VH-VL binders against p38371. Designs and how they scored, part 31

Target 1, 215 residues: p38371
Amino acid sequence: CNFEQPETNCFVQESPSWAVKYDVVDSPKDANGDECTTTAPLVELMGVYKYVNPETGAAQLALRPATLASRAIADTTTTSADQTSLGSLDTEPKDHGFCHANDFAPAFVNVAASDTAAANTIRYEFTNVRVYSAAVAPGTQFTGELKYTSNGCTSSYVMRAVWPPAPCDTASTEPAENCGVGSGLNPEFAVVCQPTSATGTTGYCVPAGDIPSFK
Short names: E, the ipSAE of ESMFold2; O, the ipSAE of OpenDDE; V2, 0.75 times the mean of E and O plus 0.25 times the DockQ between their complexes.

## First folded at step 15 (VH-VL; framework fv_romlusevimab)

Design g1 (at its last look DockQ between E and O 0.04; V2 from the best seeds 0.00; counts 0 for: pae O 9.4 > 2, placed apart)
Fold by ESMFold2, look of step 15:
Structure g1 (fold): chain C 215 residues (1-215), chain A 123 residues (1-123), chain B 108 residues (1-108)
Amino acid sequence: as target 1 above (215 residues)
Amino acid sequence: QVQLVQSGSELKKPGASVKVSCKASGYTFSRYAMNWVRQAPGQGLEWMGWINTRTGKPTYAQGFTGRFVFSLDTSVSTASLQISSLKAEDTAVYYCARQRGYVGKNYYGMDVWGQGTTVTVSS
Amino acid sequence: SYVLTQPPSVSVAPGKTARITCGGNNIGGSDVHWYQQKPGQAPVLVIYDKSARPSGIPERFSGSNSGNTATLTISGVEAGDEADYYCQVWDSSSDQYVFGGGTKLTVL
């Protein structure tokens, strides 16, 4: 075993914002097993942080969905810690250059009742998170699974994330505004512009395929 | 507050019938299936089945497909368990419990429980 | 049908760690739920989906699954933790919930 407190080979680019795309695996269902319509966002920004215990070398990965954090405006019963999902992070890469993160605590926010909606708890549950850590682009892409619950409606997704977040517009002819040269992204990344709404054109550049997503 | 309140304890003779009610409050009744769970004296928990609270369709566990009937009164957010032709072995505490959720192939257990109704069947 | 096996009892001194096991074929791949039942009371969900904790459950409660064993761990046990504990899964092959037989935790 390694008794020194090593710099880990599982580098993660820490940032308040990564761009994350969700692709549905299990369509939304309620607790009767009936179809419902509440879903995770198409794309969102996510805070990503790494913590290392200096005495033991043990690492943690923290994921803080921006949509969940922004919903916390009326949250008198949940904290920034509740809105952040912590999991264990491997100290060394495994299988094909991935660092695995597991045992995530749920992230949630309470949404107070309004004159048009009942009180609700929005809940993210992450599993099987893997950070790509090979030397060509260490710690700038990851994949995992999300279980999302809101309004009694639960659905599951594959998530794929990239750093840095690059705003984009599918209608723009400027490469810098459509995930091309000048966007700030590594030019070898395979990315596409994902609008934040089904009908809009603006959003963020996200991985085009499975992680690692390269051209 | 989300809660399930069950009807009071019952003392019955063999051959009689009993109806246990379970009134829900603090949540949208039609979104969560209602489970029924039995616990005989000094014994563990035994799942009896559930009822879909939107459609009223019951599902019974093996061994509960005869004398046990689940029903609803959605106008008062109430689920009921009726047991006919009572036997001494039906002596137990009966719980209603709200289904937590469902994703893929997994049903997520029971997150809210009634206080239990003791049914005693004695000659 | 799918069977979950629990020890009938576990004894732990106050302040120590209790570990309650639940044996089942390939249970490490199942979403295991744990319930606490204090004497004369209804069960309370304390762990769902292997390791998730409902709001209001102390952080001393944790769950893990590996291979053929799921484990409920209670660190820093208190007299108030004295209860029966049940594991549960959904068995998709028979379309039924299955409970373990229960484990009585004694704090002495």
Scores: ipSAE 0.065, ipTM 0.651, lowest interface PAE 6.5, mean pLDDT 87
Fold by OpenDDE, look of step 15:
Structure g1 (fold): chain C 215 residues (1-215), chain A 123 residues (1-123), chain B 108 residues (1-108)
Amino acid sequence: as target 1 above (215 residues)
Amino acid sequence: QVQLVQSGSELKKPGASVKVSCKASGYTFSRYAMNWVRQAPGQGLEWMGWINTRTGKPTYAQGFTGRFVFSLDTSVSTASLQISSLKAEDTAVYYCARQRGYVGKNYYGMDVWGQGTTVTVSS
Amino acid sequence: SYVLTQPPSVSVAPGKTARITCGGNNIGGSDVHWYQQKPGQAPVLVIYDKSARPSGIPERFSGSNSGNTATLTISGVEAGDEADYYCQVWDSSSDQYVFGGGTKLTVL
């Protein structure tokens, strides 16, 4: 039987915490184009919010990396707005269920000098963000590109994000603790545990493949 | 589609030179570093080094300095491996492999491989 | 030099789960990659960055690491999975890729 399905809006799960994985795509470069070293977090929580202008209907997407939020505590020179990347968002899904977000403003914090480190600026620049908003999984996965700058060195990433931010432990045999049944994640999602550190076993569940990541 | 196509098999005598080519297609050549991997008959994989496809800077693994030279012809999206003063022990299959991504100390796997080039060194 | 140790061979019956280990000092702190190589063919990346799967790789393939051991797990093993498998890490101390010795997986 043929049936009509309702139109789907660009739904985005608003939350102070998404789990985000960054995949490196380019070698890091400084302002002179020389080789340098910088690395985004292995996994990061991110605030994600959708704003709609009630008068125009225009939508915006706000991304707030946890790294910036945490560093902001000691930063009296930047505002919450500075620490949040705001871009335009489509009102309806387009390519294969994706809503596109563009024209993001950079998000950044200033890190004051210390006895062991010079003053620094950490900056996030997001581009080509796409929120998967298909009916099967509306607004609980997104991807995009990130330019991460720290200490004048810029690295480039593809990011993969999933909601909810399910904590996990690679050392655990319990499914609920290792991105399985009971973790709170959509059981149809293909996810893996990404530790927060290279030597640790605890972290968050992230997409196991390209977005959208399904089993 | 993304692929790497290598030159054909080579039979050489000791002391000779050989040049293996690896032509890339389906992607931006200069965006991904190119690795070279050797596999002797019945043996495992051995990383030889990599070349920066943007700058042309080669980096050689320990044991692969001197007689081994990585080069580029960017006009045809081709990486090449030259081995001089060939020895019997150089008999192996040589692979080019695209680096998925790299940043400083953070390196990802090799996601695209050539079909391999067999180099046989025999008297 | 940094060394990765793999068992020379692993045998598994069809439908069962195969586990291939890769030993290395503090390998848990490294991004481990896994390659599948079938006879007469080039290697294929099946796992990168410890546990991520490239497009086209079945979810039957999974990776994990802890302490001094990384493990490639293949569930529901099929005849087509018979191959040599290699683990790989980037050794930051020497700035070079290191491969394990390879493991021949035989499907009984």
Scores: ipSAE 0.012, ipTM 0.567, lowest interface PAE 9.4, mean pLDDT 90
ESMFold2 (binder alone), look of step 15: mean pLDDT 92; pTM 0.949

Design g2 (at its last fold request DockQ between E and O 0.85; V2 from the best seeds 0.00; counts 0 for: pae E 2.6 > 2)
Fold by ESMFold2, fold request of step 16:
Structure g2 (fold): chain C 215 residues (1-215), chain A 123 residues (1-123), chain B 108 residues (1-108)
Amino acid sequence: as target 1 above (215 residues)
Amino acid sequence: QVQLVQSGSELKKPGASVKVSCKASGYTFSRYAMNWVRQAPGQGLEWMGWINTRTGKPTYAQGFTGRFVFSLDTSVSTASLQISSLKAEDTAVYYCARQRGYVGKNYYGMDVWGQGTTVTVSS
Amino acid sequence: SYVLTQPPSVSVAPGKTARITCSGDALPKQDVHWYQQKPGQAPVLVIYDDSARPSGIPERFSGSNSGNTATLTISGVEAGDEADYYCQVWDSSSDQYVFGGGTKLTVL
């Protein structure tokens, strides 16, 4: 079986959960061009998987935002495949240890209207994704661009992601609970605790700077 | 599901008026501009303009002022095109089309189209 | 006003690759959208933002925008791809959408 290409050249840590931070580039606008308020989450978990076609050797990167998957539980007509964005992945690193992924299809969920909520569509469009795959931190950080649309309100972001997803609390003085020693992260990673809400203290450790984020 | 359903085809005489309706469903109507596109028989697509669905402010392409009026009825998520003083050259299929999105300074085309309404103006 | 030029027709054998071009002097600064219109039907968006593919559009549809030419590429052409194809941009200098004249794809 599958003898064509070892996966070691562009290793990606496969996991149902990476921690992903979004930093805004274009503020939310609706499709009239008017200001709106809906944004991507500050941080979310994301499923990340690599697939290799054994007959052609072509590699794909799959990204499945947890927020998108969570909303699909509301018994919509969207499938797990709809909730997952597939893109082509380079087989060899370049540009200082990055494996590039491009040509992503959108990931989305359509939520039907209810008695208490209007119908909503959430769409993620990823571009220019780069997985850091150098031996010092193989396949455990990536960056890219996101266009996020919810209920007609579109905004754009730089995304920065790290594995493993380490829960954290900005109010804690314990290093293990605030992205420090004992958190489970590579100790050379430069990370910061990103709360899941603007007013809360709990969230996930995310890259502190541009990928690769060290020290 | 996002849908645009247009009113049925019309046969009119020169000098009459027609109103083409476009009912939207499956999304928040007031967040997406509504475009109108004309296609004369055997011809290509021609953008007529759009209407801001939050404010009701229309924008008309050149050549579509005066006899062409865009309007809304937001209570039923409906955009309308009225053409007055019909001429034979107004014979065409008229489409409504939803504006896809807006990021930075770019509009991203039209992602959902109505089925089209044929208006025939004949002697 | 600003004009997008398309060839009036392209013929391709089934299973081959069709390339439909759209030329305009401002294309390096514009995002190109592509629509498929089958006979008697409304247009359908098949490519937006030069190269992005809406959900439900087969992977064999792709787009590019380089220099003064945008190209819609359909690999593995099927009989069901026979349609008119239009390019479109937003022209910020005149504040209007502009469509190309359309290209009839014939699958022989």
Scores: ipSAE 0.420, ipTM 0.779, lowest interface PAE 2.6, mean pLDDT 89
Fold by OpenDDE, fold request of step 16:
Structure g2 (fold): chain C 215 residues (1-215), chain A 123 residues (1-123), chain B 108 residues (1-108)
Amino acid sequence: as target 1 above (215 residues)
Amino acid sequence: QVQLVQSGSELKKPGASVKVSCKASGYTFSRYAMNWVRQAPGQGLEWMGWINTRTGKPTYAQGFTGRFVFSLDTSVSTASLQISSLKAEDTAVYYCARQRGYVGKNYYGMDVWGQGTTVTVSS
Amino acid sequence: SYVLTQPPSVSVAPGKTARITCSGDALPKQDVHWYQQKPGQAPVLVIYDDSARPSGIPERFSGSNSGNTATLTISGVEAGDEADYYCQVWDSSSDQYVFGGGTKLTVL
């Protein structure tokens, strides 16, 4: 549901579930500078929320990756705030209908040590987030950059997100199940099905191109 | 939980040798390079170099070759700095510091520091 | 050799804003990191990658770059902020970390 927010013109669809794709920019390296294999998910759901300070009118954007949230269940050392990346958000659209969000705090969880593995920290660091808030499609697409770190293995990505989250199956011939008519997505959006794994066929519809991604 | 614990203060005479240890805990030791930073009394921070905690390959900053040796004992997640032929000018606090990360051919600073080890060289 | 230049000292009254600069050639091409060091303590990373703030560091701390100068800004300065502050970059040309000379922040 779209809600008008009188405080700012930067509309953001608040939802516990956006579909987010990460395209690799820099391959994973550990802090020695050596290659490692841990990467961010191919696609994941993400909670996206907008906060407005009623006193100042300042806006903030909160990003909560689902995969991080899932790990948070077992983490007793971090708070909900730690697990959510909060940044500043423009009050009005700027360049080409984008609202810029910056200065995100890192979102992270700690994974306790086990008999076979040392303790681990998983960290999401977002930068240069831009929410497309033009009248044609307000607050239902955004892009940015992600620096993902897990167990000292860091990689970087271009992030592209779309709402609503539409499950899809590349093996399906039904348009509704393959990011087409009936999927719930804006029919003007250019989207593709991104499987959750390299070998699987099921996943979520994600932007096919740069944001804003239109046909 | 992530921490670096260094060995205690050292008092040495010129010409002697000292070995400072830095024990890591709370993370995968082999994934993070270990930096060494020197701070002379009343002076600023000076990067000495680092050691690759996976391969054991040391890299020394200019001015810290020869008498300075980085080493590892991976069995106990410990990095060590050995200084030989000590000089009065080696009097300083020595820090080990974990490399924060590496992306896009850039290194990103030091996020965890040991408490420092004071080495005093006096005749 | 690559050099980062910081003012030796900065003084600020409580509640006011402190700005510590760090200047270097071609600094925009470098990611700047900032460390806080209180007397008798080890340095603490307070800003990384120009403007990113580690978890646990107050929002009062921020980093920015303009031209060849990076600035650490501390708003609403508290007595506890009195410390030495060091900027740092990785110099890819020489493959070494370079620290600034440090700035002593005094809270009046």
Scores: ipSAE 0.866, ipTM 0.946, lowest interface PAE 0.5, mean pLDDT 94
ESMFold2, look of step 15: ipSAE 0.375; ipTM 0.753
ESMFold2 (binder alone), look of step 15: mean pLDDT 93; pTM 0.950
OpenDDE, look of step 15: ipSAE 0.806; ipTM 0.921
ESMFold2, fold request of step 16: ipSAE 0.419, 0.000; ipTM 0.771, 0.427
ESMFold2 (binder alone), fold request of step 16: mean pLDDT 92, 90, 93; pTM 0.946, 0.937, 0.949
OpenDDE, fold request of step 16: ipSAE 0.865, 0.859; ipTM 0.946, 0.941

Design g3 (at its last fold request DockQ between E and O 0.83; V2 from the best seeds 0.00; counts 0 for: pae E 2.2 > 2)
Fold by OpenDDE, fold request of step 16:
Structure g3 (fold): chain C 215 residues (1-215), chain A 123 residues (1-123), chain B 108 residues (1-108)
Amino acid sequence: as target 1 above (215 residues)
Amino acid sequence: QVQLVQSGSELKKPGASVKVSCKASGYTFSRYAMNWVRQAPGQGLEWMGWINTRTGKPTYAQGFTGRFVFSLDTSVSTASLQISSLKAEDTAVYYCARQRGYVGKNYYGMDVWGQGTTVTVSS
Amino acid sequence: SYVLTQPPSVSVAPGKTARITCSGDALPKQDVHWYQQKPGQAPVLVIYDNSARPSGIPERFSGSNSGNTATLTISGVEAGDEADYYCQVWDTSSDQYVFGGGTKLTVL
């Protein structure tokens, strides 16, 4: 169902855990323009938060990738603010029920040098983020673009996210473990199980198509 | 910390050669192209070209072919600029600058700069 | 050759907003980067990809594009912001970086 410019607020489900899928647009290249192999995760959890300025009514969207947060434990050089991408958010849905979020600050962590590796910075840069906030599914799906950089290796992605995060296993025959009945997901959502690795079977349920992803 | 440290000031006569070095530290040298930028006294920034730090392949901007040579010493994470047959108009500050990134056949500026090397050519 | 045009100078009082423009043909197809250069110092990247800020750059610095013009905006200008500012693009047609002529920002 498509809704044209609903007169509602831009609701966003705040949670430390959204399931986020990254589909490759541009393959990884280093700053020489040569091929490299480092990529963003296939799927990861992400903290998503909405802030509203009570005085101005201005809204902001915060994105905190879990893999970045995990690396932050060993990083004493960056702050929580550095590790979180904060951008502006529309106050009301616009095009087809979407709330647009723009001007995201990069989220990053520093990785200290080791005996086997030079010092590194991992960076997430989000653009053109759109939160689906139509009445049929307010604030439980969003999409955008990611530019991911690690050790000078940069790649770009289409990001697609869904809430709640539902763990899944492609090797399981149980519907609840395959993004079906009992998984906790909206039964109208079109979702698929995305393993965390290319060879593994366990992961999270992610949107099967473009956002909004419905059956 | 990520930094580029260049060699010291040079005073040369016309016709001589000079080699400016740029030592990188704090990151993986071979992942970032090294740019060279010239700035004549009281003038703006001029892109001279860059060198691929993985392959050693140099690319020169128009106007900087022939007498200008980019090179690497990867063992010490150092890029170098050599200028031969020096002229008075070569008097300038020369900067090395790290390429920030590359995606979709687009390059995204220079995020780390050396402190600059002043080359003075005078008779 | 591709050319980026900047005003040679801009003056602003402390606490006010400075706007430095950079104009070029088909600029919307390019990502614009901005550098700050103080006297006797190396350039510093202050804005990249039109509007993104590197770590350590104050929020007072912002970038925007409209038509064939990019603008560096510095709000709440401080004495320490006095510097030369350069815009830059990668020209895909000639495969080269192009710098603007630079703008001297004077804080009155």
Scores: ipSAE 0.864, ipTM 0.945, lowest interface PAE 0.5, mean pLDDT 94
Fold by ESMFold2, fold request of step 16:
Formats: C-alpha cells, structure tokens, sequence
Structure g3 (fold): chain C 215 residues (1-215), chain A 123 residues (1-123), chain B 108 residues (1-108)
C-alpha cells in the first residue's frame, strides 16, 4: 500500500525565542470595571518548549513570555516555574494539522512596591492554543488567546506566533531587514514587520494573517 | 503577599450596630472591587454586594439595601461593612473577597478572601 | 432572580472520581467559577473561567461548562477533599454575582 505517512506526534520547534504578536479583543479594564491604560506589548519574544512523559506519552507545552522574564529580576516572591505557563498538548495532530494545547496554568510575576511605584502583578493566561504541525512547516507557527493582567488592569488578545524570530525595520529597503529574502524565515511564510513601539520602525517579523500564515 | 485580614468576631445585642473591617495588603487597593459575602450558620454563600475601591461607590445586592453600608478608608487600604439595628437573623460569618477581574463585560470571581468575621446577635 | 442549582451532597469512595454539577439556564453564556470551603475555613478558588486552574491547585481538579450544566471533577479523591463546593457566575442580566446552593462532598 502507498500511504502518506501521518505525523505521529506533535512536533514543536523548541526555542527560547519565538516572535509573538498580540491583537486586542477586549480593551483594558481594571477589577472595578473601570478603564485603565496598561496593555500587552505589541510584539514580544516567547520561550516555547515541549515535554513528554516517556512512561505515559502525555505531552505538555510550556510558554514563557519575555516580559515576565524581564520583570522577574525585581520579583522576590515567584519562581521560574511560576513565570512559565504549562498546559497539556495533544499527542497527535487534529483539525487538519493542528495540535491543541489547553489547561494552561497562569504565568505571573510579582513586583514589590518601591518608593516610586506600588506593588503590582503581571499575569498571562493562555487559552485555546493551537500549534500548526503539518510536515511542510512543522511546529513553527501557533495561535491562541491571551488574557493579560498588569496591576489589576486586564485586556484580552488573539496571539499569533512564528519561529524563528527575525528582527526587522519597516524603514529599511533591504529585503532581509523587512521580512523578505535573507531574513532567515521560511520564504513561504506570510509575515509582516511589527515594530516594538508605536513610534519606532524596528521590531520582529510576525504572521500577517491567521495561522497557518502562508503566502 | 496578597492578603485580606478582617477584624475580630463580635457578640452584640439586637438593636446595636457592628463594623467589620477588612485590611488589604500586597496589591494596589484601588484597582480591585471589594465584595462582601454572608454565610449564615449551616447555610451557603450569599453575595451582599461590593464597593468600587477607586470611587467609593457601593453596589448592594437585593435584600441588602437598608441596614448594610459599605465604606472605605483608602489611606490604610481598608474596606468596612457596617450593620445597623442588628437582628438575630444577622448572625453569620461575613467575608470580604477581592474581585479577580473584568473582561468582556463580565466580572469573573473572587480570588482572595478574608478569614471571615463571626457576628453573633443574641440577648 | 437567576438561580444556580447544585445537588446538596455527593458521596465518593477514596481514589474514585467525584463530579459536582451546577445547573442554570444561562450557563451557555456564562463563565463558571468554583470554590472549595473546608469546615471552619474561608472559601478557596479552585477553578475559574469554566476550566482554568489557579496555581497551586492539583491537576486532578478540572472543570467544564456544556449546555445548561457546569461540572467540577475531582479525580483520585482524597479524604482532604471533603468540603463544601460552590459554583458561581456573574449574571450580566441582573448585574449580580450568583452562588449555587453548595454541594457537600463526603469521602466514604
């Protein structure tokens, strides 16, 4: 018989750095229900890792936002485990090439009060995470939902992520610096340069559309 | 550490008043509404309402719009419940509980609770 | 006056699975939170947003919300799980929190 060989596991490109873009769904509100100003970053790097229990075959997906790692320097109350979100991961692809991850624990960091700032908490809550695992680009894009809370100010997002992270500059005419040929990305990926700030031109290449994002 | 510490239990006569305090620590007090929850002996949890900690505006659940008053002292991060003209039926444990958050026009629960304050009303 | 209905009690043998239900007509549009209250103690949040688990809550606690019924599931039940369990929602139509009547879990 001549069969297309199925993917028998959910491969995920493990890396300390994926590029992740957030698109707002619910604007920031505090826990009184009042408007507040703190949002998730426009784009950030994220650590992504897969673990498999060899006795049971059960898999987990670990997500570690760079924002939490950066803030952890000032945190005396949380551990590296608190700053990493673990969820269950499918062992085989479903939904035509997607591996679903669910049951994520929150990832968070606490920052103690200082003379100039009140104590605060930064928390990421991931849901409905789906990793694209088809053989042509296995485990190099994913999408999901984020609830982001900083100091009681909560907002929600669709997240879209790609590996590898490719630095870019929207003002550059060089294709390698603007998510084109030579950037290090799979040339079939549909990506766009997302600056890290509203006024700057430099950032990372992120998926241009829904996952899987291909030209 | 995020914590809510309530005042001690009270024994009162009918017609008296009581004030239950709830001191918050470890977070920005003005960002999280403070709920009050009653539990009569042998009964379940009953939401009494909350107070907006930024504005001081209280919201009372049905049945708690008269003798029950929520207040704040923001200088010491404290919410209080005053019950006036106490009746025997006010005998209960009273909890303060911090609002977890607000997303998509919904409030989603209470993540930190005080230890509870027992108010006993008897002759 | 929107009401969440829970069975008054559930009994389960040690090591088995407990399922505690919470019924309400608006549940398909609501996110359900679950609290554990051990005797003489304050409630503790064990599940939020239907199925999410706060840090420090064992993986054997899980939740679901399907149709008009939300379910708290505790696998591998231990004697220390004996408690009252309450479901809760925010009801946007009445602008109130609503608790279920509570379920006493007994481990026999």
Amino acid sequence: as target 1 above (215 residues)
Amino acid sequence: QVQLVQSGSELKKPGASVKVSCKASGYTFSRYAMNWVRQAPGQGLEWMGWINTRTGKPTYAQGFTGRFVFSLDTSVSTASLQISSLKAEDTAVYYCARQRGYVGKNYYGMDVWGQGTTVTVSS
Amino acid sequence: SYVLTQPPSVSVAPGKTARITCSGDALPKQDVHWYQQKPGQAPVLVIYDNSARPSGIPERFSGSNSGNTATLTISGVEAGDEADYYCQVWDTSSDQYVFGGGTKLTVL
Scores: ipSAE 0.497, ipTM 0.817, lowest interface PAE 2.2, mean pLDDT 89
ESMFold2, look of step 15: ipSAE 0.444; ipTM 0.784
ESMFold2 (binder alone), look of step 15: mean pLDDT 93; pTM 0.950
OpenDDE, look of step 15: ipSAE 0.812; ipTM 0.926
ESMFold2, fold request of step 16: ipSAE 0.440, 0.468; ipTM 0.787, 0.808
ESMFold2 (binder alone), fold request of step 16: mean pLDDT 92, 93, 93; pTM 0.948, 0.952, 0.952
OpenDDE, fold request of step 16: ipSAE 0.864, 0.854; ipTM 0.946, 0.940

